# Ledger of designs, part 33: VH-VL binders against q9h9l3

Target 1, 176 residues: q9h9l3
Amino acid sequence: PRKMVAIDCEMVGTGPKGHVSSLARCSIVNYNGDVLYDEYILPPCHIVDYRTRWSGIRKQHMVNATPFKIARGQILKILTGKIVVGHAIHNDFKALQYFHPKSLTRDTSHIPPLNRKADCPENATMSLKHLTKKLLNRDIQVGKSGHSSVEDAQATMELYKLVEVEWEEHLARNPP
Key: E = the ipSAE of ESMFold2; O = the ipSAE of OpenDDE; V2 = 0.75 times the mean of E and O plus 0.25 times the DockQ between their complexes.

## First folded at step 22 (VH-VL; framework fv_amlenetug)

Design x5 (at its last look DockQ between E and O 0.05; V2 from the best seeds 0.00; counts 0 for: pae E 13.1 > 2, placed apart)
Fold by ESMFold2, look of step 22:
Structure x5 (fold): chain C 176 residues (1-176), chain A 122 residues (1-122), chain B 108 residues (1-108)
Amino acid sequence: as target 1 above (176 residues)
Amino acid sequence: EVQLLESGGGLVQTGGSLRLSCAASGFKFSDYAMTWVRQAPGKGLEWVSAISGWGSTTYYADSVKGRFTISRDNSQNTLYLQMNSLRAEDTAVYYCAKAPWEFSNYYYFDYWGQGTLVTVSS
Amino acid sequence: EIVLTQSPGTLSLSPGERATLSCRASQSVTSDYLAWYQQKPGQAPRLLIYFASNRATGIPDRFSGSGSGTDFTLTISRLEPEDFAVYYCQQYDSSPYTFGQGTKVEIK
C-alpha cells in the first residue's frame, strides 16, 4: 500500500495587482501528523501583497526563506509516489507549479462521504475550518495572525482518516 | 549531461504521414514535460505541441490540432510526434525541448535538440 | 491565444553598444510567464531569461530582462561579437505557448 501525506500551502500575492497566488510556505505531514517538511519559501517573483491576515506571511519570514526552485525540488521528492491529501488541493499544486496524478490525489473539499458526515450537501465545497469544527470538534485558523499550514495539514489528514476506508474502496471500484 | 536527439525527418508528400522521435538522456525523463517546436526555413519559432511528464495532459497549436499526436514512452526515454495529413506549411526543422523543472505545468525550455528537417512536397 | 509582437524586426548595432529588444503581448501574461531565447545561425535556440527577468544558468550578466503584463524588454548592456543573433520571446501562461516573430541583432 502506498504511503500517504497531507500538504498545505500559504500563498502571497504576486503579479499584476497582487492577484496571482505564489507559494510562500509549505507544510507536509505524514499519516500520524508528524511534520515532514515546513519551510518558508521565497517566490521567484516580487511579492506585491503578503496577505498576512490570512497567510501569516510577513516580510521577515522571507529574509532566510528557501528559494522557490530549491524548495520545490525538496517538496516534490517527498510527494513522489505517495497519496497526497489536501483541501482544495488544486490551488496548492498550482502554486507549486505541479500536477500530481489524479489516482494519487485526495481532496477533502470534494469527498461526498465526508460532506455527508458533516450533514452538508454531498457535492458542495466545504471549508476546512467548517469541516474541522463539525467533524473533529476542533477550531483551527483562530485569531487574526493568519493560518498555520502545519495545523491545516494535520487537520486535513485527520478529516481524510474519517472516510479513508470508504473512499479508497470507492476509488478502487471507480478509477479516476 | 542532458542530450536530446531528434530523428525521423525527411521528404514526404502532401497528405502523407511521418513520425518523429526524440531520444532523451542525462535526466529522469518521466519527471519532465516535453515539447515540439518547429521553424520553417527562414522563419521564426512556432510552438507545436507539449506533453506532461506522465503523459496525462497534451497540448496542441491550432494549426496542428487533429493532425498531429504527441506521445511519450517513459520506459524508452523517447518523445514522439505523429504527423498526419501533412501540408506544405508543415515544412520545418522540428526541435524537441525539455521543460526546466520536474513536474512543471509551465512550458519554457532549458535544453533543445539539434532538430530534424521535415520537407512536405506536393 | 496570446500573440507576441517583437520590435524592432532588425537591430543594427556595433560591438560595445547597448541593445534593447521589445516584446508586446496581445493580452496580459500572468506572473511574468515570459522567456527569451537566443538563436545563432545553424543552431538550436538557447534559453536566456525566464519569468521575464531571471537569467538562465550560464548566461552572462550583460543580459537582463524586465517588464510585466503586456510589455517586456530584453537588454544587452554591452554587445559582444557572439551576441549577434536572432532573439525570441515566448509566453507560457496559456496554451498555445506562443513565440514572438524574432528580432535580429546584426553587425552594423
Scores: ipSAE 0.006, ipTM 0.512, lowest interface PAE 13.1, mean pLDDT 88
Fold by OpenDDE, look of step 22:
Structure x5 (fold): chain C 176 residues (1-176), chain A 122 residues (1-122), chain B 108 residues (1-108)
Amino acid sequence: as target 1 above (176 residues)
Amino acid sequence: EVQLLESGGGLVQTGGSLRLSCAASGFKFSDYAMTWVRQAPGKGLEWVSAISGWGSTTYYADSVKGRFTISRDNSQNTLYLQMNSLRAEDTAVYYCAKAPWEFSNYYYFDYWGQGTLVTVSS
Amino acid sequence: EIVLTQSPGTLSLSPGERATLSCRASQSVTSDYLAWYQQKPGQAPRLLIYFASNRATGIPDRFSGSGSGTDFTLTISRLEPEDFAVYYCQQYDSSPYTFGQGTKVEIK
């Protein structure tokens, strides 16, 4: 069986108005929640908005940040050949400028059995924070320091584990 | 500045026991996996043992399983290696080293101590 | 266990020359979980490369790593006097986290 990892990225705003989301941190954890990767990443363009309230990223984090091209290479090496779990993971892949094979991707924001378990509409898009609270009785993304991508990646993995068997069976019958 | 300082090495008889210590500073000790690596005189590096940040997981080389025990005291920022039933082939400089990332299960090592010599004689 | 075999055992070169060191694994090292270390006489090992091709902090750009699967290479583009040492590869794909037997780069 393929190894499974969970990923979560934090983005900052670049471009003329800071509307471009650029990768500034990436965290990857294994099935057990152990951190495989956690790096601050330097975007190729000037940062206009750190989005600190949400991203947790500050200017000081960029002083020794890993250049984007290098970080992307490191991350791709970790992801290659693995099942990658994320929440609204299309945003992470977009920021990485990399798209993992759909057959090896798991998005916890689009797993109806997970929503059902949380007493949410199956076709609704629920936040990671909400699902984590409902299903794991854990509070994430608390405080004023912004999100922790490690914490979010770990939560994502734990959520997926709750429906892994059922969902993998579903995917086997209905390949993407 | 990261610092690792090994101690406890010395001369010991075959079948004897010895306890090595590694004092760590300059980083949050409990957040990093640690390892022991040894090097016999004039020989290459041999991985011996590793332990996760909280000590919940330990790993051993087959050559030391059942005889060596890796542990840590995070309140003291100290890594230990209890060596029992020592053999001549255990003679080596023993290095402690840290993993590169906090909470990481990547067991390669970015900082090393200077090592402590263990000599096992009959 | 994954056995790493390094070659050659000894590499005799002059300053300014290119050094190419090989590390071959008995089975595939997934995700390129391969590191290189340098050890000078009487000193502790120093991390050079991780993820097969990433230079550690403070490592000169004359050092480079490449390879995947079972075949990995450390290259020193132009040997400096301080580069004459023993080099070890190490896999961290699975326990036991084995080292190669080392390659000695000595002055010709």
Scores: ipSAE 0.016, ipTM 0.598, lowest interface PAE 7.9, mean pLDDT 93
ESMFold2 (binder alone), look of step 22: mean pLDDT 93; pTM 0.947

Design x6 (at its last look DockQ between E and O 0.20; V2 from the best seeds 0.00; counts 0 for: pae E 16.6 > 2, placed apart)
Fold by OpenDDE, look of step 22:
Order: sequence, then C-alpha cells, then structure tokens
Structure x6 (fold): chain C 176 residues (1-176), chain A 122 residues (1-122), chain B 108 residues (1-108)
Amino acid sequence: as target 1 above (176 residues)
Amino acid sequence: EVQLLESGGGLVQTGGSLRLSCAASGFKFSDYAMTWVRQAPGKGLEWVSAISGWGSTTDYADSVKGRFTISRDNSQNTLYLQMNSLRAEDTAVYYCAKAPWEYSGYYYFDYWGQGTLVTVSS
Amino acid sequence: EIVLTQSPGTLSLSPGERATLSCRASQDVTSDYLAWYQQKPGQAPRLLIYFASNRATGIPDRFSGSGSGTDFTLTISRLEPEDFAVYYCQQYDSSPYTFGQGTKVEIK
C-alpha cells in the first residue's frame, strides 16, 4: 500500500489589498503524526497581510523563510507517490500551485462518513476545528497566536484514520 | 550553532561494557530524533541505533540488538549508548547525529559529532 | 533490509573534471528517501543531498543528486581540490537505515 501523509498550509495575503493567498508555511506529517516537513515559506510577491490571527505568521518568520520555488520542490518530493490527506485541501494545492492526483487525494472536509460519525449533515462542510472536537475530543486552533499547521495536519490525519477503512472501500468501488 | 560532542570511548576487553555520551547544544534537543552511527577503522558507515525526541521509540541494527541500549536525558541535552557484551567487530568510531526536522520521521542526518573511538580487544 | 551498492569503489580524477557516482538499491527506495554524505579523512560525515536531489544548506551547486527507484546518482560537475573524499549514500525509506559501502574520489 502507498504511504500516507497529511498536509496543512498557512497562507498570507499578497497582491492588491492582500486578496491573493500565498503560501507562507507548510507542514506535512506521516501516518503516525511524525513531522516530515515544517517550513516557513517566502512568497514571491510582497506580503501585504500576514493574516496573523489565523495564519500565525509574523514578519519575523519571513526573515529566513525558504523561497517559494525551493520549498515547492521540497514539498513535491515528499508528496509524490503518496496518498495525501488534507482538510479543504484544494486551498493547499492552490497555494502550492500543484495539484495532486485525485485518486491519491483525501479531503476530510468532503467525507460523508466522517460527518455522519460527528453527527453532522453528510453533505455539509464542517471545519477542522469542529470535527476534531467532536470526534477526537481535542481543541485545536485555540488562542490568539494563530493556527499551528503541524497541529492541524496531525488532527487531519487522525480524523481520516477514523474512517479510513470505510472510505477506502468506497473509493475503490467509486474511483474519482 | 548546532554542536554534538561524543565522549566515553576507549579500550575495553571482549565481553566488557562501555557507555557513550553525546552532549548536544544549539538546538531544542528534545524535539529531534537522534542516532548513533559507527565506522570501523578503514571501513564504511553503519547505522547502529536511533531514538525519537522524547525517547518513546527506539530502533537498533540487528548487529547490536540485545546488547546495545540507546537512551537520552533531555534535561541534560545528552544522548547515550550503553554497550554491553562488546565484541571485536564493535571496534569503531561512534558518531552521534541529529535528525533534520522536529519530531521527524525522516532518519537522515544533517549534523554529526566528531566521533569517539571504541576499541574492543581480546 | 535495503542494500545499497555504490560504484565505482574508487574514482580517480583531476581537479576540474566531472565526477559521477552511482548508488544502486536492492529494492525500490520509495519517495526518493535517499541521502548523500561526504567524508574527508579524519572528519565526520557531512550531509550533501537529501530527497535524492535536494542540496543541504551550504552545499555548493556543483553537487547535484538525481535518480529514483533503485538507481541514484551523485554528480560533481567540476571537482575542486577539497572535493576529494569518500562519498556515501544512505536510504531512510525503511529500517535499518542502511548506507552504501562508499566511493572514494581520489586525485589522479
């Protein structure tokens, strides 16, 4: 079986009025929650909004941040050939300017059995924070320091593990 | 600046015991997995043992299983290798080395100590 | 275990020449979990390459890694006097984390 990793990215605002979401941190963990990658990333464009309250990113984090092109190469090396788990993962891939094969992608924001287990509507889009609290009895994204992408990636992996068998069987019968 | 300094090497008789230490500085020691790698005189590198950041997971090469014990004291920023039932083939320079990422599952090594020589004689 | 076989055993070259070192794995090294190290006489190993093709911090661009699966290559585009050393490949795909036997790059 293919190795499985979970990814979570933090983005800052670039471009006019900071409306462009640019990758500023990326965290990747393995099946056991071990950190495989965790780097601050320097966007190619000037940062207009650090979005610190959500991203946790501050100006000081960008001083020695890895240039985007280099970081992207490093991250792609890790993701290649693996099943990649994420929450609303299309945002992460967009920020990475990379799209993983759909057959090897798992988005915990779009897994009906996961929502069912959390007593949520199957077709609703629930937050990672909510699902983590309901199913893992764990609080994430607390405080004013912003999100921890490592914590979020680990939570995402743990959530997926709850429905892995059922969902993998479903995907096998209904390939994307 | 990351620094790793091995100590405890020396001459020991076959069947004897020795305890190696590795003093670490320049990084948050407890967040990184550590490893021992050895090199017999004039020979190549051989992975010996690894331990996770908090010491909850250990691993050993088959050649040392049951004889060597890797441990760490995070309060002292020190890595240890207890070597028992030493054999002539254990003669080597022993290096301690650091994993590259916090809480990493990647066991390649970005920083190495200068090593300490262990000589096992009959 | 994954056995890594390096070739050649010894590579005799002159400064300015191109060096090509091979590392072959007994089975597929998934995700290119392969590193290269340089070791000079009397010194500890130094990390050169990780993920098969990524240069470690501070490593000159004359060093490059390539390959996937079972075949990996370290290339030194133009040898400098300080590049004459022993080079080891190492896989970290699975335990035990094995090294190749090394390739010695010596001055002709």
Scores: ipSAE 0.006, ipTM 0.575, lowest interface PAE 11.0, mean pLDDT 93
Fold by ESMFold2, look of step 22:
Structure x6 (fold): chain C 176 residues (1-176), chain A 122 residues (1-122), chain B 108 residues (1-108)
Amino acid sequence: as target 1 above (176 residues)
Amino acid sequence: EVQLLESGGGLVQTGGSLRLSCAASGFKFSDYAMTWVRQAPGKGLEWVSAISGWGSTTDYADSVKGRFTISRDNSQNTLYLQMNSLRAEDTAVYYCAKAPWEYSGYYYFDYWGQGTLVTVSS
Amino acid sequence: EIVLTQSPGTLSLSPGERATLSCRASQDVTSDYLAWYQQKPGQAPRLLIYFASNRATGIPDRFSGSGSGTDFTLTISRLEPEDFAVYYCQQYDSSPYTFGQGTKVEIK
């Protein structure tokens, strides 16, 4: 049986006007929600906008941050061969400059049974905050002081567990 | 070169207290979680406690909860274990060990000290 | 708590033989978070394997790890005189980060 992890990333703004999203934090949790990886990551480019009100990232976090190339190697070692769960996970993979096999990828923003449990349209793209509030009775990402990529990764894994049996069976019948 | 040097072991009476120290060198101490592992004479390894790089998170084995306190002083590169209400079953060699990096859930131990003996007598 | 049971308790072999050490967990160890250690008399443990199958720095390639879920194996392809020691498995999937009771590999 394949091992399962959940990932969440925080990005800062690089490039012109700070509009390019570059990886600045990554958190990975196991099936039980225990933290496997949580590092601040120094982008290879100058940071134009820390996006702190969303990312929670401040200049002091970058002082001892792991350089992107090293962090990417550490992260990919953890992800290789595993089922990876995330929310809008293509953004995390883009920031990692990485492609994970689609058959091993689970995106809680696009799981119809999960939307159904939340009494939401099955094909809608639902935010992590909304699903977590509806299904786990938790507020996340409140005021950024209570939000982190660790919290978001943990919530993502808890959400996936609600539909894991049904969705894994569906994917076995309908390979991506 | 990573070095971990335990001290503070010795003979103590049941119900007594003892404080262990572990002096660390050869790495940036605050970047790494630290752990105490013990080994009773003739027995196997038992995880005792762990502390995150900045001390914000601590965890304990059930057998020592409420009696032992792990702490660290990053300015002195030193890990501590305060042991109170000691019992005969706490008799062991206590090892200081280093986890690979802060913020990981990876509590495997890549470097170990040579241990300090704690003997609890009746 | 995840209990790790190692077998055999003692493995009596000659130099040059293949050693196979088993570690069974009382429940699944997620994401291969299992390590193996070697301990010689009067010495601290030494890390051999992490993530079930990755050799630690400086560990000879005769040591290999395998397994997943509840069943894990350490293999020493050809025993050398320095390999006669006690071996421990350890899980780090969840707290408490438990060790197995050990397997002693000794000269027959």
Scores: ipSAE 0.000, ipTM 0.477, lowest interface PAE 16.6, mean pLDDT 87
ESMFold2 (binder alone), look of step 22: mean pLDDT 92; pTM 0.942

## First folded at step 23 (VH-VL; framework fv_amlenetug)

Design aa1 (at its last look DockQ between E and O 0.48; V2 from the best seeds 0.00; counts 0 for: pae O 8.3 > 2)
Fold by OpenDDE, look of step 23:
Structure aa1 (fold): chain C 176 residues (1-176), chain A 122 residues (1-122), chain B 108 residues (1-108)
Amino acid sequence: as target 1 above (176 residues)
Amino acid sequence: EVQLLESGGGLVQTGGSLRLSCAASGFKFSDYAMTWVRQAPGKGLEWVSAISGWEGTTYYADSVKGRFTISRDNSQNTLYLQMNSLRAEDTAVYYCAKAPWYFSGYYYFDYWGQGTLVTVSS
Amino acid sequence: EIVLTQSPGTLSLSPGERATLSCRASQSVTSDYLAWYQQKPGQAPRLLIYFASNRATGIPDRFSGSGSGTDFTLTISRLEPEDFAVYYCQQYDSSPYTFGQGTKVEIK
């Protein structure tokens, strides 16, 4: 069986008006929720909007942040050969300027059995916060300090574990 | 199955021009960076040029800057190398190669074509 | 540019023996952005290792990569007849994405 990791990224705004989402933090956890990677990342471009309310990123976090190029390499090394679990993971991959193979990707925002378990429409896109509350009875992304990518990654992994067997079987029968 | 097929090689005189093509299949061409690598007869590998998938950013070895142009037509799944002002030292088998993931900025290559021979004569 | 120097130029060994190939960079290769390729006569190169120590898909476990910074090593634990070929290292830390000059592993 392939090793499984969960990833969550926080982005800041760069470019004109801060509309470009640039990676500023990445967290990766293993199947047990242990942190494999958690780094602040320095975008290659000037940060216009830290988006602190959501990202939790502040200017002080960028002082010793890992340059994007280095961080991306580190992250890719961890992800290589793994099943990567994430929520709305296409955003994380986009921020990383990379996409993991579809066959090795699990997006908890697009798993009908997971939504069904949460009494949500199977084809709806539910938030990580909502699913976590509903299925894990846990509150994430609380407070005003912004998101914790570690917490989010852990939650994502836990959610996936709830439907892992069923979903893996489905994927085996219906490979992308 | 990933396939890369180079074409356009041949004999050309010094100072001449040639355009190489690489037909790609078996993967979403537009999402991957592509590269040209050449190998002179009996010599080692030399990186020539690369182009990113998303941004279309181009990179060149100093030995070919100003003379070679890498480009791609994503609608045709084809990579090109326009070679101008060819020199004897440009004689080589030219390989097209694919980056391994859907990303830009990391240029190692998991799939290679069989190459096309370019011979530049004086 | 980052110049990669491979050593030895030629390595003569017998099947079953251990092969150790060196790749030295003129400057530190960031994040171990180093790949190894195998090329047999008349064939295109084949990716063996990436990120210095990760085996590419389908590559036997007798191939292993190690190293960081400026010194990298490709090891073939037990040479098989099909392993006699030329091996190249390549850095993708920065453009130009240079190759080493190659090491030929030949049968003794």
Scores: ipSAE 0.015, ipTM 0.604, lowest interface PAE 8.3, mean pLDDT 92
Fold by ESMFold2, look of step 23:
Structure aa1 (fold): chain C 176 residues (1-176), chain A 122 residues (1-122), chain B 108 residues (1-108)
Amino acid sequence: as target 1 above (176 residues)
Amino acid sequence: EVQLLESGGGLVQTGGSLRLSCAASGFKFSDYAMTWVRQAPGKGLEWVSAISGWEGTTYYADSVKGRFTISRDNSQNTLYLQMNSLRAEDTAVYYCAKAPWYFSGYYYFDYWGQGTLVTVSS
Amino acid sequence: EIVLTQSPGTLSLSPGERATLSCRASQSVTSDYLAWYQQKPGQAPRLLIYFASNRATGIPDRFSGSGSGTDFTLTISRLEPEDFAVYYCQQYDSSPYTFGQGTKVEIK
């Protein structure tokens, strides 16, 4: 069967007043949660705001970071032909300047059966932190040191597994 | 099973026009960038044009800019190439092909149609 | 634009032999944005290799790609009768996306 991976990204602020979100870290895990890719990425534009409290990115991480064009190539090699799972994944693809085929994309922020399992409104956009606590009894993104994209990608894959059979059957009957 | 079926080839005079079609099946057509690649008789492959799924952004080789127009109808799973002001050098088998991505700016072609012959006579 | 030059133009070999096909770019192809295709007479091209070294779906292990920068190689470790065809390299690092002129692999 088609292989599945989960992705999570951290962004920094570029452009005027740091309002543009640019990719500064990307983590990819396989179905079992093993790390396939985890790199700090140097944006092609000047970093105005590291957003460290949320991103976990500091200037020191950029010293030996992989340049964006090279990192994107490495990431695309991994994603190509696979089902890609993420949380609010459109933002990750936007930062990559790449959009994966919709039929091969799974977004845990927009899966009604997953919200239902968490006793959340089916049409609500729930945070990864809240879903993970409710459904996996785990705390992620703890502390004020910023998020870990590895931890977040792993949590996202485990959440998708809870609804995988039901949702894959739904998508087969109702192609996106 | 991915299938791409070109049609609309034939004989046309220099300066004339022709429209090629490519019927797609076996995948979510709107999820993927699509391309035209041509091959002159006895020659190699030449990329002609591409169209992304994202906003329908179009790309052209310099040799066809201003003369050819790529388009797609996602409701009918069909790719088109409108060819105007045809020249003898446009004589080729025209293949439609699928890229593996919706949009990336970097395209290789994982599935190809059988091709349709366009012959431009003087 | 990036020009791809393939060598040799024709490679005459017997089944079971190793084939080595070269593709040279006029300028560096970054991030390994290079693909290889096989084309048999009367057929459309078939994708073999993408990102210089990744085998496409359904391509047997005897096909491998390598190289970076300006020099890329397709290797067929043990030729099968069905492998006698024309092979093209293609770069997708920058527009226009270009193909090499092809290498014909034929029976000696």
Scores: ipSAE 0.050, ipTM 0.664, lowest interface PAE 6.5, mean pLDDT 89
ESMFold2 (binder alone), look of step 23: mean pLDDT 91; pTM 0.932

Design aa2 (at its last look DockQ between E and O 0.06; V2 from the best seeds 0.00; counts 0 for: pae E 6.0 > 2, placed apart)
Fold by ESMFold2, look of step 23:
Structure aa2 (fold): chain C 176 residues (1-176), chain A 122 residues (1-122), chain B 108 residues (1-108)
Amino acid sequence: as target 1 above (176 residues)
Amino acid sequence: EVQLLESGGGLVQTGGSLRLSCAASGFKFSDYAMTWVRQAPGKGLEWVSAISGWGSTTYYADSVKGRFTISRDNSQNTLYLQMNSLRAEDTAVYYCAKAPWYFSGYYYFDYWGQGTLVTVSS
Amino acid sequence: EIVLTQSPGTLSLSPGERATLSCRASQSVTSDYLAWYQQKPGQAPRLLIYFASNRATGIPDRFSGSGSGTDFTLTISRLEPEDFAVYYCQQYDSSPYTFGQGTKVEIK
């Protein structure tokens, strides 16, 4: 039936004072954690702030990066028709200038059964780093060199698998 | 299963008006952009108009701007096309079609209705 | 606007033969934002291919799409009686979204 993928994106600052967030890297993994897509992406406008401490993006990554319009087409070709898993995934879709159907979207930052499994408040918004440490005994986003979107996408898929049966049944009873 | 059913076509005089409807079922209507495409008798397909999932953004072909108005009622799962100041060249089968997502701006049409004929006579 | 020119205008073939349909764009189509549709007489168009090469749900594997940039191809590896129809390409790279004029595949 319907295939599932996980996505994670990294952003840089564009626009006045670098306050606009623009897509600069995207990673997509399949159900087993195999990498389907991992590209640095050149925003269509001037980069003001690489945000390297969090994004991991440096100037040299942009030299041969895929232009946004092309990367968006490649990414949407992968996402179309699939259940897409992410963490705070609305921000990833905004950066792609795209909104995936809500019925096919899974956001690990807002799954009550996952919070319960981590012994966290049911409706709290939990960070990916925290959930991954608590439930997978894995440290991600370590150090000062920024996040790895491959690592983050893989962690997101593994977290969803912990609650997949329960949450899919919940969504069938309560369509979004 | 996805179903789209157009209605409201018919014979109308030049300068007249018609309102087309498209009843949708089998999917969450408000999640998807919707489109009208027309086909003149014996001719190819022509994109007419599109509307976002809750109606805040609309698009029109130059040939229909100012005369046609696309709208939707998400509580009734219905897409509309109000056609005013009709001309002979508006004679066509009008198809309702579904986009595969909400706000793409770059979309193809994964499901189509069976069409409704509009004939404009002088 | 991007003009799509399909060739040939008519393709006369027998059941069991291979059909090759061409769609040429007046300018490059970004990221393969190109789709193919089938339309039988008196029926609505049916999506066959999106993103130039992805087969839509329920489309048999005898239909395949290929190409990039300005040149795109739809191939039907072995024509079945139900495949005799008009085929349209469509670009969705830039507005206005446009269709080719169609290629009619008819019984020889």
Scores: ipSAE 0.095, ipTM 0.700, lowest interface PAE 6.0, mean pLDDT 89
Fold by OpenDDE, look of step 23:
Formats: C-alpha cells, sequence, structure tokens
Structure aa2 (fold): chain C 176 residues (1-176), chain A 122 residues (1-122), chain B 108 residues (1-108)
C-alpha cells in the first residue's frame, strides 16, 4: 500500500463578516478510500456563517465538536510523512493552519493530465464535481444537504489514481 | 456481515451504575459513528447518545446528560455506555446502532444490535 | 428539540391495502434529514428510508417516503403480511435526534 491519503475539509465563516474561513470538518481517506479520519471541528472563534448550503455544517454539529487544537494534532499525525492528495488543497491547509511539504502534496485542481483526460483545458481550474462526473461518471455534492467531505475526499483520491503514474513521473523529473 | 452485540444489561438499584458494551464486527469499526438508542418496555424509541469514529465528538440526550458517558475502544471494536445515577425511567432495552460513514454528520442508523435490557428498581 | 408526532397511532389494514403514515415535526426539518424505521415485535429496528425519500439497501419498492419541512409521509403501496409492525420516524436535523412515538400497522 502506498503512503498516500486524500483530505477534504469543510469551512465555516468567522470574523466580523464571516469572511474568515475556519475549519469545521475534516475527512481523510487512504489510497483505497477507507476513512482514516472524519470529525466535526470547533473553531476557536465565534461562527458567523455556517455556509450550510455548501459546507453542510449546522449549529448542532458544533455541539461537542472536536476543538480545533486537538483536531489539528490528530490530523497532522495522520498527514505526517504521507503524500497528501486534495482538490484546491491550499484552502484546506490554510484552514488547518498547516502547510504540507510541496513535494508531498498533490492538488487535483492543478494536474494538467487530469484536465486533459476530462477534455478540459490543461491549465484551467476545474471543480471536483465536474471532474468526478466526467471521469468517474459519478455525481457528488448533490442535493441541499451540503457537501460530504468524505465523499469529496474519496472522489479526489479516485481522480488522482487515474493519472498517478503519469503525474508521479512528471514530478520526479520536475520536482516542485 | 455487520454484527452488533450488546451486553452488560441487568438489574440495578436506583442511583446505581452500569456499563454497557457493544461488540462490533463485520466492518471497520473506527470508520463509523456509533449510537445508543433505548426503548422502555412497551414504549417507543429514544435516542440516547452518539460518538464519532475517533471518539472526539459526542452527543447526548438531555435526559442523560451528566449521568451517561459514551466511549469507544477502536482497538477492541467495542462501544461503551457508562450509566451513572440510574433512575427508574432509564429502564429500557438499550440498542447499539451504526451510523453510515458517508453521512457521518447525519445521525441515522443502518444497523442495529438486538439490545440489552437494563432494569432500574427502587 | 424537534418533536415528531406520528399519526395515526394505530392503522388497521388488510394485506394488499395501501398504508399511509404521517410524521409531523414541531419545526421545520431542513435538508430532509428524516429517516423511517420498521420494528417488528421482539426485533431491533430496521432502517427503511433516509433523507425523507431514499430507500435503504434491501428495502422493497413498495416502501416510499415523501415530504419536506414539517410534514413527512411513509407509504406502503401494498401491504405484505410481513409489513405489519411499528414504524418510527426520526429526525437528524438537530440534536437531540428525536424519534416519533410510532405508528402501529396491524392486521384488520
Amino acid sequence: as target 1 above (176 residues)
Amino acid sequence: EVQLLESGGGLVQTGGSLRLSCAASGFKFSDYAMTWVRQAPGKGLEWVSAISGWGSTTYYADSVKGRFTISRDNSQNTLYLQMNSLRAEDTAVYYCAKAPWYFSGYYYFDYWGQGTLVTVSS
Amino acid sequence: EIVLTQSPGTLSLSPGERATLSCRASQSVTSDYLAWYQQKPGQAPRLLIYFASNRATGIPDRFSGSGSGTDFTLTISRLEPEDFAVYYCQQYDSSPYTFGQGTKVEIK
């Protein structure tokens, strides 16, 4: 088994106008799609906007949610030493206040071979939903219940697996 | 095949304590939130408590807050319910149930154990 | 808390008939976070419906769920002998994750 995991986070809005994205849920899956982590996370600051229609996060989810500091420790323990796959993963790391080594990071929103396979411009930023539909023939992020970070993490991993060999070879020749 | 087996039920006096266990098999235990639901004799279902896969997030019904503690040992595939300060109204069959992982934030339950009876007498 | 009220308390029907069970919430259950369970005597509950209208794995087509907001319905299009049981609705919109008091479907 490869030392690879996929991560997806849901954020809520904090700060005066809710413009600060704070981690509220994090899901991590292994190469096979098995869930390694899935927790609601309590931000250190007051939540102004739950962004429920996208995040799926509700007020009740924050009751007895894992404090951010504790969750961060748990998550970092899982990520350390792993290749971490995500979609627009910079946002996840920002919310997590942790930045994984670039050489060990794979962002499916910036993999030209993946876009090519989906018949999209190589340098375009495509949504996870779109790529998943095109390449996996699977609908994610449907309905009014908000996103499932587990589903998104699994989809991200599956997408990466489609171009893993080619992309890893490219990275080996062109390290970030 | 998913299997949930509750144990630890029995007769206990009011004010007493009891610890229930639920042995899980047939699935990756740590990947799923777990819950306790109880049913008093001849009555309906009452949600009691839930715990996330890693055990970091817990939820309780108001009726049991401060008295019951849900926990889990993922290395042993076992869910626990520590019940303290038991009351007559706590008398019920206690079911262990599994929440679907893909909707771990959605606490509905797709697999149930057969339950264990807790009787609290004065 | 969200209180779920089921009606009727008891539904007496014959095999082959259509059963309609109601679950009313004291406040809106958003995002259709509503489940239905079946419980037969001496058995643990079984999940029938989730998200108000999705059948759980292995549940026959004769079972269907509908509704939104405060009003939800479970329908059994044609009752089979094995369908006579108690049915519970449950919301998971907010903690506590409350159940309805149940509807007993009994043979007429």
Scores: ipSAE 0.025, ipTM 0.597, lowest interface PAE 5.2, mean pLDDT 92
ESMFold2 (binder alone), look of step 23: mean pLDDT 92; pTM 0.940

